# Ledger of designs, part 36: VH-VL binders against Putative lipoprotein MlpA (mlpA)

Target 1, 215 residues: Putative lipoprotein MlpA (mlpA), of Myxococcus xanthus (p38371)
Amino acid sequence: CNFEQPETNCFVQESPSWAVKYDVVDSPKDANGDECTTTAPLVELMGVYKYVNPETGAAQLALRPATLASRAIADTTTTSADQTSLGSLDTEPKDHGFCHANDFAPAFVNVAASDTAAANTIRYEFTNVRVYSAAVAPGTQFTGELKYTSNGCTSSYVMRAVWPPAPCDTASTEPAENCGVGSGLNPEFAVVCQPTSATGTTGYCVPAGDIPSFK
Below, E stands for the ipSAE of ESMFold2; O stands for the ipSAE of OpenDDE; V2 stands for 0.75 times the mean of E and O plus 0.25 times the DockQ between their complexes.

## First folded at step 14 (VH-VL; framework fv_romlusevimab)

Design q5 (from q1 with heavy chain R28K K107R; at its last look DockQ between E and O 0.54; V2 from the best seeds 0.00; counts 0 for: pae E 4.1 > 2)
Fold by ESMFold2, look of step 14:
Structure q5 (fold): chain C 215 residues (1-215), chain A 123 residues (1-123), chain B 108 residues (1-108)
Amino acid sequence: as target 1 above (215 residues)
Amino acid sequence: QVQLVQSGSELKKPGASVKVSCKASGYKFTYYYMNWVRQAPGQGLEWMGWINTNTGKPTYAQGFTGRFVFSLDTSVSTASLQISSLKAEDTAVYYCARDRYYDSGYRYGMDVWGQGTTVTVSS
Amino acid sequence: SYVLTQPPSVSVAPGKTARITCGGNNIGSKSVHWYQQKPGQAPVLVIYYDRDRPSGIPERFSGSNSGNTATLTISGVEAGDEADYYCQVWDYSSDHVVFGGGTKLTVL
């Protein structure tokens, strides 16, 4: 009470949109252990929010993949809370500048059958999320693990995320459109343009290396 | 599912060499550091160092920079510890244990251990 | 070089709560991992990153870390919890692992 309390808590840049890249750790397998083809997106936008319980000081991190939000538009059986994964977050950074979050509840959306696709539940399970909160880039990059399940296929990934979500085009020679000067990104970040599809050229700037990703 | 299986126990004379192997299965070998930990009879755990399984670069704890060599054979997901010029005080159980690496993040502890290899140096 | 200090032994009655401490300068700024080692067996990770439990570890194992002390707490202690317990940190500046000296938990 008489002591000045520094703002040294685990800062997280709250935003409806971070750019998140997934790199495969365990390739897709069905319940029998046989190979299947459904994967997480190459890159997606993600809502990231921090909540603090004012009575206990306990902090939480909320992750809302845009894929779940997009699929839920037409599906009234899945709520906003179901589409959001909530986990416990450290209140203070460790020596290396990271804040750890874990105990995430799964996030999911139910997708009804259509003429072109069977009914499905898309499920995200996050673990070991680490937000880089050091002063040089406070709360603007994070890494973690994803277990993704859709169409009976399960696969696992390392996720690496950056704020802000800078759109890009690998075919462009303009630096501002290819993760360079003028893109809006911190110029010390090492980033690369990740197209949203395997055959396209447009996407978002994502970390080029392990978090923290710096040049 | 995830497993580290070490080579069998050894009885050696002073001045000999020994190689302890640690074979990994059930996970991506290059995503974890491989630690070596020693435990002398009746004593606590003593960290000897680790090897980066992606680069092959070892880091040795103080006191383990001379006679102790870590190596890898990534084609068979195996880490090895070689001890040369064995001394009586090298008598111990030697463990391999994995620790997370692949994201340059915080270390998460040694979540899987080998069963241990007893090296006895006598006479 | 960073030093971790543990009491050499702790005794607790069955069904009670055991608390095993790990002392270190500003240990609250480090991630603390805890290992259980039963006689003749390899260590088993029971707590990582101060308070998280690996799969298969009972909920009666918990951890905390603040200031200069980390604590492993075992509620509802059973005879099968009798073991040596080690705390461990990674020292970021040296890139080295540090173990505590170990604590023998006796269930009487």
Scores: ipSAE 0.360, ipTM 0.764, lowest interface PAE 4.1, mean pLDDT 89
Fold by OpenDDE, look of step 14:
Structure q5 (fold): chain C 215 residues (1-215), chain A 123 residues (1-123), chain B 108 residues (1-108)
Amino acid sequence: as target 1 above (215 residues)
Amino acid sequence: QVQLVQSGSELKKPGASVKVSCKASGYKFTYYYMNWVRQAPGQGLEWMGWINTNTGKPTYAQGFTGRFVFSLDTSVSTASLQISSLKAEDTAVYYCARDRYYDSGYRYGMDVWGQGTTVTVSS
Amino acid sequence: SYVLTQPPSVSVAPGKTARITCGGNNIGSKSVHWYQQKPGQAPVLVIYYDRDRPSGIPERFSGSNSGNTATLTISGVEAGDEADYYCQVWDYSSDHVVFGGGTKLTVL
């Protein structure tokens, strides 16, 4: 569903934690084009921040995946800046409530070798990020594309994100624990519990449909 | 290499039918809308409509309903435009062009075009 | 229906800056795309989303959009820039793509 464009700035809910879902578009392949098995998380948290240049008024969007943030603790070779993807952001919504963010710098972290694994670099490349900033739900949903690389294995995804991050359990009958009433989410949002693993029941509430995802 | 390759030029009589094909390669066919754009000789670009390559749902511009039919063969990544009951005024170059499909149908412009197919309708 | 208005022609000397306008009601609220078309060729996307350039498009090409006017700016115009230029939007209300009438850029 599309909504009328508001006469407002590109509002983005700044938070260390958004719930982000990745839907595979291209299956993982290595540099030779052969199939590989490393993929992005099913769901993860993401830090999202907006910066505005007070002199020029130019806006930027920063994305920091939890995968990178968590690995950063053990990584002394990359900086916080390296682990954060920074891109340009529109100053006002276009069309029907979307603010476009692009020109993201890659975000990455290095994982040192261990007894059981070779050294690795995890890389996030974001493109065509669109933040939904319509008046009905300003800056609490966004979508985009992700190119994910780990262990030389690259895959592509559609990214869909929602704020706030609401933990959930598909095994729970309590609405508040399964993306329903009491979860803290906008009741008008269409969301579904996405477990963090293929076999698990616990995860986060993510958009159930295309962005903007409404009931 | 990402490309759209269209079928060859057509010369038809009034009242006949023509089918123009557009074969996509180098990308995931069902991830993009396929637009059809007409350009009469010496005229500007005219949007005819698009087809959702994932769902197969066509959307026709005003003036391009009835005689114009969009179709897909996803097995070969091909979109087609069929024009029936051809008229002299249908003489034009017809282009297919992809547009990225995003959530809510948001559009980013047509970044890849076919080479065009000239359809000439003459008695 | 939504209408985009372009001047029929614009002339510019080599090395100078060409500006091609695209008028539309509250076009600033829409995403504007620009296409270049040379004789006998298919259109080429040169600007999308008001100001973004596809890969391979020179930095000489830039775009702006506000109010009721979008503008394609070509700095340091070259002979090879002579072409027809079309602005384009997507109109949500009608779910239609709309092209401008096109502008012929002549390099003097």
Scores: ipSAE 0.067, ipTM 0.687, lowest interface PAE 3.5, mean pLDDT 92
ESMFold2 (binder alone), look of step 14: mean pLDDT 92; pTM 0.952

Design q6 (from q1 with light chain S31N; at its last look DockQ between E and O 0.68; V2 from the best seeds 0.00; counts 0 for: pae E 7.3 > 2)
Fold by OpenDDE, look of step 14:
Structure q6 (fold): chain C 215 residues (1-215), chain A 123 residues (1-123), chain B 108 residues (1-108)
Amino acid sequence: as target 1 above (215 residues)
Amino acid sequence: QVQLVQSGSELKKPGASVKVSCKASGYRFTYYYMNWVRQAPGQGLEWMGWINTNTGKPTYAQGFTGRFVFSLDTSVSTASLQISSLKAEDTAVYYCARDRYYDSGYKYGMDVWGQGTTVTVSS
Amino acid sequence: SYVLTQPPSVSVAPGKTARITCGGNNIGSKNVHWYQQKPGQAPVLVIYYDRDRPSGIPERFSGSNSGNTATLTISGVEAGDEADYYCQVWDYSSDHVVFGGGTKLTVL
């Protein structure tokens, strides 16, 4: 754990694409408390943006999961604002090196019914988001909690994110293709290739450990 | 339901030992530190230390070394506090309370508490 | 060792605003948590990370932290708010959790 004194403001690397991993904390359950099977992605890209009110200096953090963004194309019932989770962000990190983001609005998208599936709402609820903003790696890692709901099935996760997003293949022996040298990631970051599916080999490099994840 | 359930009240003689248990349920036990907090009658909260439920590493506050031992039984999601060589001054309510473990180890407060265990040491 | 200082007691009339302070050296650089404890009960987390509220805690409870003082503010105080309140920090330098001495809030 890195406890550097803050020397800068809460810097966040703004990008349409962060690599985000979700580790399950609570297994999926429906409204009755029964087990269900719908889960968040293993890994996905996420848009991350910081807004600062020029009058007040207040900062906000916007999170836009790729799942919502992609589904939004076919959804005429929700807006970009609905599909983006906006929360308050600290202006300065504290001794632990993190900037806290809270009070996130839920982000969601509606999925119309099809011949094979009923209408659905996918909902992201973020809490206790913490952006690592220490001088050694300002604004290129963050963590938090996700409550994911799809088709009435709700599960909870710890999310861990890293920038830049580096595609990877666990089947590759090339370091650049497996989260090593040449991948574009900070060489000091401890990362691992997370496939997008349980059976696949291709995915993105994600933090290998707790945030901040360093070798 | 997330909860911590502690063992019942104890009445002990000076020099005896006591073991207070704290059973967790409704959440992943190893994702949270377990704190131990003491409160003497009419006094404030006093942090005794915590144990890392993942690694089993205890950290003791100053003044709570030696006679105080934190332990785990992860198989039953239970943390325990053992106090040996009890003294009258050990008379207090003892609380277990969880705190977040993951991601840098930074704590976000003790959000779940046991109901407390009263330990009375009297001759 | 790091020390947190609270006033022993604060009194407030119903419907008014209570402010409970927690003093500490450069406490603004730390994250402060607040607990409410009613007689015969375990403490309840009411504010964490300076200003955030756990689920179920009324919006009447708010927190701030800057400089050498953290403050728990309870607006529209109710009789049920009468309790002891404790501030708490984690001192990472010593790896110790530190509680304040507690403040008894009396609702007049």
Scores: ipSAE 0.164, ipTM 0.724, lowest interface PAE 2.9, mean pLDDT 92
Fold by ESMFold2, look of step 14:
Structure q6 (fold): chain C 215 residues (1-215), chain A 123 residues (1-123), chain B 108 residues (1-108)
Amino acid sequence: as target 1 above (215 residues)
Amino acid sequence: QVQLVQSGSELKKPGASVKVSCKASGYRFTYYYMNWVRQAPGQGLEWMGWINTNTGKPTYAQGFTGRFVFSLDTSVSTASLQISSLKAEDTAVYYCARDRYYDSGYKYGMDVWGQGTTVTVSS
Amino acid sequence: SYVLTQPPSVSVAPGKTARITCGGNNIGSKNVHWYQQKPGQAPVLVIYYDRDRPSGIPERFSGSNSGNTATLTISGVEAGDEADYYCQVWDYSSDHVVFGGGTKLTVL
């Protein structure tokens, strides 16, 4: 009888789009410590990539939030490297099948003032990222911490992410449109539909609980 | 500023009780386990257990299941350790220390400690 | 119960590198945290998850963990680094925290 071997390398599903949900830890404050109103999105798509240095074997994890990617077209002051956060990734999983990533460089974009909007600075700082690497769902969920700064207003979050991104509508009775069968998600994943706005019904399926999020 | 402030040192006789308090400030109290750690004179750190600040459920290490009680008052962000029937062997510094528990099965390390409370049990 | 073993003491000259070991069966599959405790003070977390530094900890503190040994490395040792150092794991199977016995670092 064969025992299925656990994944021994830290596999990550590479994709320009993962669905990421943020849950607030520290409410937004300005540099004086006074309350302000700017927050991270409720949910966004995120580019996720793994790089391995062929000479050293060292691995990196790259995270590119859709918020930064969408603003990057108009930003002549930063490069694609500034707009992507790179961190060191474990080469072998720990207990539970998780791979730790840390030492992330900040990712940011500067948005100049326009006729319709004031100038804005958007900055992401990721810490304590852990990718679920067990063979049952290798590299398709991760969690971590985000420190988000937009126009001088800083807040912090737990982030929880899942691949593939699955659009959803909380008002729909169709399972495929509400994170059920036919959505493209593994039916064992515990997910919920997170609208992109507080007043809307459409968004993406995100992890319902702690990673790994399973029923 | 994130901090844990413990109650003052205590001098007690054998058989008495003591309550050590640990008041948290500058962070969301219910997002962190509160650990209790003991250090007898000249000895190393000894984990006594933790309390889940969201549910109030304590977990005690072996040897700490009888006379030691962890409790909470979440309205004032305070965790407490009650030690009953004090013995001379209970003479130690008692620390509270927080640890994050958002994700199942992960502990972040005890990143903020109280200053310690010295309990001296002497005749 | 899971046991962590540390040497009772280590001595290092100023400016040199100190290495403090923490032994445990298959400790490489566990997340190791390290604490510094100066006389009369509470412990301070200096390394977590084997190698990560909390905010405010100098880069000269580093960690590694593989096989049966985790190591705390302090480069460019200063007199202010004299302290007791403890390794710690959370043992998943017992759901208990385990500390090593501590290592006294002396800077001579």
Scores: ipSAE 0.034, ipTM 0.623, lowest interface PAE 7.3, mean pLDDT 88
ESMFold2 (binder alone), look of step 14: mean pLDDT 93; pTM 0.954

Design q7 (from q1 with heavy chain R28K Y31W; at its last look DockQ between E and O 0.03; V2 from the best seeds 0.00; counts 0 for: pae E 12.1 > 2, placed apart)
Fold by ESMFold2, look of step 14:
Structure q7 (fold): chain C 215 residues (1-215), chain A 123 residues (1-123), chain B 108 residues (1-108)
Amino acid sequence: as target 1 above (215 residues)
Amino acid sequence: QVQLVQSGSELKKPGASVKVSCKASGYKFTWYYMNWVRQAPGQGLEWMGWINTNTGKPTYAQGFTGRFVFSLDTSVSTASLQISSLKAEDTAVYYCARDRYYDSGYKYGMDVWGQGTTVTVSS
Amino acid sequence: SYVLTQPPSVSVAPGKTARITCGGNNIGSKSVHWYQQKPGQAPVLVIYYDRDRPSGIPERFSGSNSGNTATLTISGVEAGDEADYYCQVWDYSSDHVVFGGGTKLTVL
């Protein structure tokens, strides 16, 4: 027998991998306010999970950036909980079909010093997260704000995320490899291939505009 | 035409080893994880693990972390499963199955399967 | 150690509708895939992401996923639909793939 759990109106597609694009708002500054060069990735995968307290119905949203997860294998000082940002999630959508998530704890990983680099903490601070929950595409896109700190540099971004994390290649003429038909994305989504590096052609399909991003 | 072609069935004695190959064609080999799935006679599907074809990093299910080794030869788009110290309980059909997404197979599911390789272990 | 529970068998008359369930804790928040396996053959993906059909799978195959239950529905069942059916998810806590135990569909 399966026991019914409390249902919420704020569905979120749980996945170890959403594709997340960051668009800079505040360029990188060090502790002195001087410009520096360390930034968040152009695009990364992100674990997204929803937890519901079965006794109260209270919901939480967990965000786990792949940058933190990939470094976790070498970091014996932080746990998966430290590498995951947990925030409250509305139980009901607001106007225009958005579920808000707030009060996120920071997520971080420690990178040990080496012969070539000082010890470093890579830190993500999420705010003002909104999950699109309308029935046309429930829980498959979200937006929010990121404050990113690494190597003494802090910068801020608007983040826009889509599920599923479709790989792509801007040099490909095949639609399935360039965010088109056969990519596995909802065909109504407006998406664009974002390379993982400024000079490369391969990356992930990301929202082309503000959430909800539709054609 | 997307295809996974596995090596032929094997009859082995206990204590021997076997290597099952899975040759891929018709797609970008390094863009798909390769899963290995076992099915003992009369039983259901049992996930053994996967290998990241881009990095070569395997992930093994619990119970498959010793005698079972996943490997790749990306120059010929081939994934392999080696089983050492064969036991009678290893008698099964072994499938390779591709999985489109990094860290997961659930977007399209395992959309292409090899034909299966029967490994029979008997004295 | 995430567990998917399927009934071991389902019997249905030709032309009727078969429903095969896959139970799991909060499975409605997961993406569910369904496989058909005929004797002596490899599994074939028939439904992915809860409800989508691969090319070549007839429209009488459909899927749903809500709460603690995912369901594969086969309308207008034909003798050729006799097979074992498996549900499958990815368990995020263990980073492992999980299959259901399988359901034998018999057409009587």
Scores: ipSAE 0.005, ipTM 0.510, lowest interface PAE 12.1, mean pLDDT 87
Fold by OpenDDE, look of step 14:
Structure q7 (fold): chain C 215 residues (1-215), chain A 123 residues (1-123), chain B 108 residues (1-108)
Amino acid sequence: as target 1 above (215 residues)
Amino acid sequence: QVQLVQSGSELKKPGASVKVSCKASGYKFTWYYMNWVRQAPGQGLEWMGWINTNTGKPTYAQGFTGRFVFSLDTSVSTASLQISSLKAEDTAVYYCARDRYYDSGYKYGMDVWGQGTTVTVSS
Amino acid sequence: SYVLTQPPSVSVAPGKTARITCGGNNIGSKSVHWYQQKPGQAPVLVIYYDRDRPSGIPERFSGSNSGNTATLTISGVEAGDEADYYCQVWDYSSDHVVFGGGTKLTVL
């Protein structure tokens, strides 16, 4: 369901932690077009921040995936700026409450070689990011596209994110632990528990449908 | 190179059918809606509808239901428009044009167009 | 149905500024795109998202959108700018794309 937005600014909930789901659209391929096996996480946390130029009023959106942030600890070759994807952001919502963010710089981290693995670069390329900023749920959902590259293996995803990041367990019968009442999420949000692994039961609550995801 | 290449001009009799193809290249076909736009001689642009290249779901504009069918062949990144029971009034240039795909279905502008296919219906 | 209204024609002298308007009910809340179409050619996106320019489009082309009117502005008009210009929006209520009637820009 989409809601009409009154004339307001593009509000974005700034937080070091959003819950982000990646749904695969293109399976992993290497530079030769052959199949490979490296994929983005099923779900991860993401830092999301909004910057406004006080002189021009121009807005920017910064995205920092937890994968990059965690790997950054051991990486002395990239900076925080390198590990953060910065793009332009609309100043006001359009088309029933969405703020568009575009022109994201790639975010990446270098992983040094080890005894068991060659040196690697993990790269995030975001495009067509849309932040839902309608009055009913301002700046607490967004969607976009991700091109993920690791070990020379590139895949494409639809990204869907929600705030706050609510941990969950699919094995739990308690609503608060399985994206229900008490989880901290907007009760009107349609969310589902996404485990962090294919075989695990623990993860984060993510949008169950298209953005904006409402019941 | 990103491009849309449409099939050639068509000359048809009233009552016949025509199928216009639009082959995409240079980009991920399923990430963009495919719009169909009609332009009668000396007239403006008229949106016919679009097809979601990911789901295959078509949406038809008012006045373009029934005789107009959008289809896909994703294996060759091709969208097609079929018009049945052709009428003289169907004489026009038909364009395919891509638009960005979003969950919300919002449009973002048609940034790539086919070269157009002229369909002439004459007795 | 949602309707976009454009003037049928606009004339401008070379080097001057052309302004093409697109009227629509609360169009300021919608994203407006503009297309240029020269005779015998397919339309070309010249402005999207009210004011953004695709790559390759000169800075002479700019857009604005507020209230009930969107405007395409072409500064320093050149002979090559002579074309038909169409505004376009997506209407959520009907899930339809809507084009304006088009404006013929004549360079005098």
Scores: ipSAE 0.031, ipTM 0.660, lowest interface PAE 4.2, mean pLDDT 91
ESMFold2 (binder alone), look of step 14: mean pLDDT 92; pTM 0.953

